# VH-VL binders against p56860: the designs that were tried, part 33

Target 1, 255 residues: p56860
Amino acid sequence: MMTAEVRTPEQGGGPLTTEPRAPRSAPGHADASAPAFGPETDPRDIIRWALAAHPDLLMPSAFNLNGVVLLDLAAQAGYRGEVVFVDTGYHFPETLATRDRLESRYPELTFVTLNAGASPDDGQTPPDLYASDPDACCAARKVDPLQRYLKEQGPSALLNARSRDQASTRADIPFVEEGGARRRVNPLAHWTREQLEAYAAEHDLPVNPLYFDGFLSIGCWPCTRAVKPGEDARAGRWAGKGKTECGLWQGENKL
Below, E stands for the ipSAE of ESMFold2; O stands for the ipSAE of OpenDDE; V2 stands for 0.75 times the mean of E and O plus 0.25 times the DockQ between their complexes.

## First folded at step 5 (VH-VL; framework fv_barzolvolimab)

Design e3 (at its last look DockQ between E and O 0.01; V2 from the best seeds 0.00; counts 0 for: pae O 10.4 > 2, off the site)
Fold by ESMFold2, look of step 5:
Structure e3 (fold): chain C 255 residues (1-255), chain A 118 residues (1-118), chain B 107 residues (1-107)
Amino acid sequence: as target 1 above (255 residues)
Amino acid sequence: QVQLVQSGAEVKKPGASVKLSCKASGYTFTYYYINWVRQAPGKGLEWIARINPWGGSTYYNEKFKGRATLTADKSTSTAYMQLSSLRSEDTAVYFCARDRWYYGMDVWGQGTTVTVSS
Amino acid sequence: DIVMTQSPSSLSASVGDRVTITCKASQDIRNYVAWYQQKPGKAPKALIYAASSLQSGVPDRFTGSGSGTDFTLTISSLQPEDFADYFCQQYYSYPYTFGGGTKVEIK
């Protein structure tokens, strides 16, 4: 009597009416087999593997410390694809300024802004939805535009900046996640905040200025505060609203 | 109270070097760039260079590259600029100023007068 | 290098006047412009960052505006303590550059 391992097939994300960015099962591409990565693995080696396995790789970013560090590591590792940012209409001006600095620094990358020109008064959501139903606000202004774009573009994998040190809800994030609509690669999974800061300092990275005022996880201005001493980096996100994660990483809308 | 306190006036001969200091207090030194800006008598402002004390990274105006050297000592919260091969055109008041880029140079030192004459 | 062309080079005005100073950048610099006030023998004092954001402790009679290449500093009701030189500065790219300055003299 033998027990066989059963895994779900990879899911395609490409548009029905256009050619996929890369053929599935093409020779020389990984078929869901990643090397044994460990806590000491250089994130650039993980990124190089991901690029070889997924030439259609895309990188969403909100330009927090993790995202800025990942962007630099990815550029060094040969990433030349898109950096996808969603304009929710509620970003701090400092976040938009960080995007401008990054765009100037990395001309080899393509910065894509979804929902460009968004504002709190643009009518996309009811007034103050961020306060009364932050999940619905996030779904409409952040998750839905990104999901629509990803379905249109159909990447087989995403390059994400999440690390285990950011929050208790992320404590078990692997280097490679296989569930959902596409593979998710987390090269910084085992990096600590101290390692991220050391890297950013060494490379003079354009970190969001609010980070230095204690805004350790920066989202929309109505739902973000500076963290208190001893709190998780994400404790300032949706404070007092019972929400700890954006819908990008949970439920049926998971990236 | 946030402040930048600069070293005293200097008189130098052409060809000499000068090392100016800028002591920061009242804030976390590594969280702000330190810029150096000069102003010749009766003239406008000229940006020389900046250092990021967080990691020690520097960027120089090409006009001063090779002559200006910026350093920062995190243990004393002090930034330094050394300017070598001085010439009479270097006669100016030299300011240090902090920024975090987006907010501009929000706090300035009082300035150090450097006079270069034979 | 990005050239900041500031005008006028000087002006005379009475207490209570509305004063406007202009800077033009030689290329698109988004909104990365700061404005400074400088009195004789003193260091510059920051007034405005990001083209239109008021620095802490600066009176609200100072207003910055503009984007792209054209920027203005406005003093809505000039006061005797506003006699000074004023400078714009771009920080879009290195080297940072300043406008030539505007001397505001109170009649």
Scores: ipSAE 0.671, ipTM 0.867, lowest interface PAE 1.7, mean pLDDT 86
Fold by OpenDDE, look of step 5:
Structure e3 (fold): chain C 255 residues (1-255), chain A 118 residues (1-118), chain B 107 residues (1-107)
Amino acid sequence: as target 1 above (255 residues)
Amino acid sequence: QVQLVQSGAEVKKPGASVKLSCKASGYTFTYYYINWVRQAPGKGLEWIARINPWGGSTYYNEKFKGRATLTADKSTSTAYMQLSSLRSEDTAVYFCARDRWYYGMDVWGQGTTVTVSS
Amino acid sequence: DIVMTQSPSSLSASVGDRVTITCKASQDIRNYVAWYQQKPGKAPKALIYAASSLQSGVPDRFTGSGSGTDFTLTISSLQPEDFADYFCQQYYSYPYTFGGGTKVEIK
């Protein structure tokens, strides 16, 4: 009756003294009050200011028209950081293709795709959660992944593509938003849709082809439709669901 | 009408395996999870596992891990649960239920009685 | 695992009576609570979802209330067909868990 002494391998896993990575002393962001920007201010100047004030600046993007324009302007202004995209598993193929074109066009930037390869069958959510609970779907598929990444990276500011012309709910977006986990910079706050379109055309930017089919604001395919002439650009988002935003910019999940 | 129809009663010996079926109708089978819940005689409800019929992803109660296996056939809109290494304590009525997430488990099968006896 | 403590385990009531069943969660589960009715030899029937919303076809004499940790099912006027077992359930996180049940018997 040989009692096989199961030598429990002493996993000498020495305590990974995860030395608490000294909170990267956020370089003393000189509380430099944002300059008095105006509607006539070149977005590139705003971006240059943001880069000087926040060298750790990150750029979330969903590669809508505004996002594509901002990306080009940021590159021109000297941005060399990350472009952060969340793959929800419900994006249009055209959106993913647009991302890939942009990645090819701007090799000086680092494109980061969170949850790359996500799909409806990945078990993160019920397949039709977008129908039964759009808020929960967006929280799980978009907001939570982004928030986790931002928490890990800890940027002092975000470069955002939001503009006043995107929706009535964005009519008062400032160039610089204070409060929350970090500063938000909106260089395109005062650019009109016409200005964005003209710029994209002039610079031959890879705009999502769905935009030209009336998809003025593009998100996940179950929650996005084309808009009619004269409708709000975001009227095609969560149509009939009483939802107008994904949750990134409001409430407890504010970026 | 949304309906889940389960297979018939089973009598098994200890150590054996049983495979139960749950056929869905009246809705798109791949849109919702299927849960499996059991109820021992005179006892409460116990959640076993869930499956996503779309891609087959599963989540198991730790109590049943290694013994329960969920599968789904999209072509027949049928979910299956196999339970192995049966014990007398596994004697119960087993239910499948559609999971609408926010709306809870809104539709249940009629249940399948599994009796484990020597 | 989240524990759902249901009370009482049994009660006797008469037709027309107001009946109240409670369920307490071991942690904050927001409003992710369902209530079920089960008659002898039958499958559970869904009554309430999201703590306070009636399932389709459920009489309005059934009311769910609560948020966070404390939840209540109320039958405003007990009918003959309401004598059954009742269960609360949380679906906030896996594994899903049920209350111990309440048997509503005729007095």
Scores: ipSAE 0.000, ipTM 0.558, lowest interface PAE 10.4, mean pLDDT 89
ESMFold2 (binder alone), look of step 5: mean pLDDT 94; pTM 0.960

Design e4 (at its last look DockQ between E and O 0.01; V2 from the best seeds 0.00; counts 0 for: pae O 6.4 > 2, grease 18.95 > 18.9, off the site)
Fold by OpenDDE, look of step 5:
Structure e4 (fold): chain C 255 residues (1-255), chain A 118 residues (1-118), chain B 107 residues (1-107)
Amino acid sequence: as target 1 above (255 residues)
Amino acid sequence: QVQLVQSGAEVKKPGASVKLSCKASGYTFTYYYINWVRQAPGKGLEWIARINPWGGSTYYNEKFKGRATLTADKSTSTAYMQLSSLRSEDTAVYFCARDRWYYGMDVWGQGTTVTVSS
Amino acid sequence: DIVMTQSPSSLSASVGDRVTITCKASQDIKNYVAWYQQKPGKAPKALIYAASSLQSGVPDRFTGSGSGTDFTLTISSLQPEDFADYFCQQYWSYPYTFGGGTKVEIK
């Protein structure tokens, strides 16, 4: 009965020289200088460039006319990333419905709603903070949630729906904004309201129905009214409060 | 003038419950949160919980979760805190404070002394 | 939980002295810091909000500064009524947390 000594092969586990994994050099986002885009440049070409330069591109949206148009153009250009929306708890039902329609129309995109189900009494802010301190309200309900998400995701760029025709304060918006936490790409920078409306109509896009009631810029219901003919599109935002922007694009909270 | 007035001192045995009140005046009661903070003798401040009087939503320090219960009565502009299963370590002055969010806790009640002794 | 490390725990000073109290947060809390004064047997009194803004009725000898993780309360010229305990607090996230306090005593 020859007891075959099964020589357990000494697996010479050579010291796995854990070569210090060279810090994965963040793929040097080739500082690809933005091409010289012009007013005649197709927004889809700008988006294609942005996707090539920034594969991790994210699209914040509030689903205004510009946002709806940009979303369609981005999808056509091959965008397959996230559409990031912040539910402040103060959105119009029509805005939420527009989001849902868009989500249904573009299944190739990932819709992300931050603070989904937010409400005035959810305990995030005093319920009437919008009246006493609109800046604080926007900071808490819109800017901070988005900033936290963007910090977590860490995109190298944002695809934004901003255009020069939105407000006098946006008259000089470039196609590409440098500085801050990340690059901002504005493919619609030179599109007029008429062009946006025509495009939306031509492509049967789900525009927020409030737009046709004079709500040319739509935010939270306490801080949004319809504008009169000839008024700035954003005149209905924080009317009488001395506020023109939510804080996303200026100051220390700049995206 | 904005004011928070708290109920009087309490003496309780271990295992008992206490319910403190905080009556608000001089402002719209539902506009701001009410926080509860305690301070043991010779110790620092410890945050317990907050309530939104508008909808009644609450947030508790995990340390007090299950023992502290906050409520608010809009009709009387009064916030309440119930603390159950009292221990000697719960001996403290309990404060209510108005929370103006960005502006911090700007108005405080005078405090209520709770003594837990066998 | 966010830890607020306050220093010093106590200090002795004379009337007219410059007093500085520091608070360090365990994470970035932007400017969501408040400072309180507490006298014996009394409730805390709010001094500073948003790291650097004075509460209404607070003397301008009190100054708050800082952002991110490092915050400072300064009393430029200590007055007799300023001998008290001082606390920093963060209200960036729940649970709210306080510093350990600083007792300012007469020298």
Scores: ipSAE 0.023, ipTM 0.576, lowest interface PAE 6.4, mean pLDDT 90
Fold by ESMFold2, look of step 5:
Structure e4 (fold): chain C 255 residues (1-255), chain A 118 residues (1-118), chain B 107 residues (1-107)
Amino acid sequence: as target 1 above (255 residues)
Amino acid sequence: QVQLVQSGAEVKKPGASVKLSCKASGYTFTYYYINWVRQAPGKGLEWIARINPWGGSTYYNEKFKGRATLTADKSTSTAYMQLSSLRSEDTAVYFCARDRWYYGMDVWGQGTTVTVSS
Amino acid sequence: DIVMTQSPSSLSASVGDRVTITCKASQDIKNYVAWYQQKPGKAPKALIYAASSLQSGVPDRFTGSGSGTDFTLTISSLQPEDFADYFCQQYWSYPYTFGGGTKVEIK
């Protein structure tokens, strides 16, 4: 798995710049129809299809269990593109360490950190905005940097780790979401948490250590708690704040 | 109380094998790696290998590959290390230690003394 | 293999002294360094993880610092119970490796 013989990954890929790059023009453009996928379809077959249809495919990740499993499956299926992570300034140290471990394990991938060097006191948002207006906090520190990057890069599709088992708000996600600025591919749509854990255990995947303390969905430390027995995986996100999804999947800023 | 309790001292002749045990209690055994580390008399610490009891995956220091074998029994929360083809230079105290990688080896067993002599 | 070069190999100090132990890695290991204390005949005890994070129950007179290749353990005011050997350890890459140790003797 992790070996001293592999080279370290290249230094972080294209940092967010002030000079926009030309939008990507994907060879094999977005009009390709997805095959009929079913609940038993191997996620690697979905990823291989997505790569053929969308050579400019990008993978955003916050390195939760789903994301780590997807990353391994994607590497096996031939993904060699970018893994895009947004530094909000409020990530757990364990999340940043998980990123480091994944970079070491997958030198064939390019890990891009947006908003690198962010901190709670960097002036991007007022102190305590995460408590008083978590939507505004997420917009400024997570959604806007990612949207800016995606507009500059112009990918025709994204590879996402969402599954129906994560939350009631995700119960109906399809393998391929059409519409919007780009196609969204969800190879793990029908995998259960039990399947994800079994895969991670079998392949000795680097899972965020907080997962084993009951943090089944990990975001920013002020807005994340361990879930109680019987709660869904995302119940610890924005507890008591009336928010169930990041703006990346909702509203006018949907990916 | 999180605890790792190791098996008792062993005296062996060169060429023999030894199997050491490390019984975990007070935490979920499959959520932590188990490392094996040895210390020869008057010497420093040397990492041998680790096992992830979650799926049984192992990783060995090349120095011990082929001689050390790690296993874990989830039903008894016990990790094992077998070391074969013993030499006098294998005389050491052998420790087990758990980790979850980022936090380092936070809990250690009391150690098992293995003496290899003619 | 990553070599962890620890210094000094031994030192003598008085109760109340500030003690500094250094560890240099043969390559960049980010902050993935732990520090351990070991008393004669005992198992190592974890002090520090991730270069600077204090393990639970460890007195705050112990501090760790550094990143990249250069790391330091400091005891701000040495106590009689701090007589022990101290080891750094990298866990960035397999095989995990330890420094050669520092014996701290109380005068």
Scores: ipSAE 0.762, ipTM 0.901, lowest interface PAE 1.3, mean pLDDT 87
ESMFold2 (binder alone), look of step 5: mean pLDDT 95; pTM 0.960

## First folded at step 6 (VH-VL)

Design n1 (framework fv_lerdelimumab; at its last look DockQ between E and O 0.01; V2 from the best seeds 0.00; counts 0 for: pae E 17.7 > 2, off the site)
Fold by ESMFold2, look of step 6:
Structure n1 (fold): chain C 255 residues (1-255), chain A 120 residues (1-120), chain B 109 residues (1-109)
Amino acid sequence: as target 1 above (255 residues)
Amino acid sequence: EVQLVESGGGVVQPGRSLRLSCAASGFTFSKYGMHWVRQAPGKGLEWVAVISYDGRNKYYADSVKGRFTISRDNSKNTLYLQMDSLRAEDTAVYYCAKDFYDSSGYFDYWGQGTLVTVSS
Amino acid sequence: SSELTQDPAVSVALGQTVRITCQGDSLRSYYASWYQQKPGQAPVLVIYGENNRPSGIPDRFSGSSSGNTASLTITGAQAEDEADYYCNSRDSSGNWLYVFGGGTKLTVL
């Protein structure tokens, strides 16, 4: 439907024309699909594919070991987008310090803190909601701010740090999850805690120091304890409450 | 050998100010969070304040918030407590304590303390 | 509540087992650490996490936790174990705060 004329350097004269730029996706695509990824696939190749398919890719992070490793791999693979962190008002000081060190190390990334400066006494939730109704606390202070931001930004995919070293409900997660408003990409889906630790040590990554005190899954301070020897990594979250996943992960299942 | 040596204690009148120092040696000071803990004569331990390894994050007990300021100079391996608007109830031995890492809450080394007496 | 509650005093016969308890809402989410203080001395960390002993602490000291309660157990109590014992943990009321229990004076008979 469009007509274009171009004048080469070796042709002096003739009319010039302009055309609208083509849309991001070529017309006529029947389907967009992920390659067959497997346990041996380098996470950076998954990230490179995701960037090509989703230039608006966005990376939420709570800066646990998985998230720190993913952030480094993503930077190496050419990610230059946002790293989105929600300030719940209940983070450990060590988590905030880890964010600061990561921000200094990766100036090519944009670190976005949602609800910056939040505190337990800021009136967003009742003082003891984290104990009486932790799902409501997570919804108000973590999930809702992230979901509002994602709705506003409208990314077509998220880059997530889920791995098999998470709660048992995540043991068989796919590399690419379809459905909802956006695609979810899990480049570390088959990595173990040993692989994550080895990578972090090899690259001298700024890991949350509580990890070295046995806090293998770190969230808000009211809901986090050190993991006992032999326990699952997320056993330190919501101990004795029957909850295995905070609202950030629950919100992703609805995305 | 890890050592923490407090100094700057003394007798002061209510409403005055005092600055405590804690000289650290035998470990890499700039990698660890630091705490102040106090103990009134014949009483129990009371946590006072914490400062992160890089000095960016500071938290205080409600009893001292707004009057005390914790700080550190990593180039001098020194922790400080600036105490303003001192009250009689601030009379205590003040201990410098090393965190296991940044703010784990496990105080693996303590100084011997410095006495602050607030009296008219 | 953000307070940690300890019995003010407990006694044990030489060579017997004693348990010192610490109770508070924050212990649902955080482990306690335990400190021994002898007269005229600075406190010494004896147990952290649930049951970790720093180097140099005798194996007769052990820790445990359940629900809102942390416990320090001394098996085969010795005369030198006579001291004040404090628990410490994170405050549950906000910010990054720490709280000590009121202390328990252990007397070895």
Scores: ipSAE 0.000, ipTM 0.412, lowest interface PAE 17.7, mean pLDDT 78
Fold by OpenDDE, look of step 6:
Structure n1 (fold): chain C 255 residues (1-255), chain A 120 residues (1-120), chain B 109 residues (1-109)
Amino acid sequence: as target 1 above (255 residues)
Amino acid sequence: EVQLVESGGGVVQPGRSLRLSCAASGFTFSKYGMHWVRQAPGKGLEWVAVISYDGRNKYYADSVKGRFTISRDNSKNTLYLQMDSLRAEDTAVYYCAKDFYDSSGYFDYWGQGTLVTVSS
Amino acid sequence: SSELTQDPAVSVALGQTVRITCQGDSLRSYYASWYQQKPGQAPVLVIYGENNRPSGIPDRFSGSSSGNTASLTITGAQAEDEADYYCNSRDSSGNWLYVFGGGTKLTVL
């Protein structure tokens, strides 16, 4: 009775050489220094550069004149990303209608409305917060929703409609802003109001009808009025409150 | 100075009810959301409930949903937590916390808490 | 319900830098807030949003976020910084729901 010694084969488990996981090369922020743009540079060329450098580019918009013009130029330049709008619950119906017209006109773009369906009575803020603390109101209804979304999306850059002619506080806005959470590209930095109006008219862009009634800068209805002839375009924003910006472009929480 | 003072804590048997109060001062109470947060002895913080500035919106953690009711009286600057069907696991220090504004989720001021002990 | 996870304990030498991290899916969409709690005391807000400090909070405290993580950094830890630290955020299941991390005990050596 020959007891066959079943030699259990010693599976020589060779040491799994954990190849050192190559350091995830931080996507080389190609320090692509922004080209030297000038006042005569076509905004579309700036946008093309931005798209090449930042394929994940996003466009926040409030659909003011600048925003509408930028949107058209961006579409022409090959932008196919998101147009991000925040519904504060305090927008003019004309603003929302302008959004809808633009969405219909540019089906190649993705319109994203944050906090869609917001209203003054939705419980997000006290009903008089816009009056008692405009900063807090803007923070809650505009800045925070946008920042949260941008945190989620994590774009490397934003395409902004800001121009030097909008306000004295924007007199030195460059084409490309560095620093902060992401790069900010301002293709319209040097366009004047007259240029913007002319372009919008030439291309039959759906500009917010309130613009023609003297609302040269349009935000929430409690904090926006028409401006008088000769007034700054933003004089109608938070009039009498000492506030000039909504907070998107200021401080440590700058977009 | 903002002050939040909790009261109403004590020792209760399982299945009983208890009502907590939080007296608020030093700010316009009616303009801010308010929260209850609890902490079991030697444990971490647990969010319990929120009520909007006007009392129209109320939300609860799953652990207390259906048993606890958050309410407020803005005329008295007081926040309440009605706790029904109390369980041993509800034993905790209960803090009232002020929301930074409304529904921010940032709790910028806290009371010192009131201890609720549920024991047989 | 969303969960936030923290290391239960960390230590730092006096004057050194320590980072406390919070992780959870909700942090992809929402900012965190951080609370310091000393024994026998109520929690104190130390950081909210990306990197906002309430009045009275020393500048050695800072906040940051990346992906599904939020971090509290104490640069130049002091003895008085020994405490429990909790992260908080909105719950992904609803805008009016909130969740705390399990807390991190910081020991200053």
Scores: ipSAE 0.018, ipTM 0.528, lowest interface PAE 7.5, mean pLDDT 89
ESMFold2 (binder alone), look of step 6: mean pLDDT 93; pTM 0.951

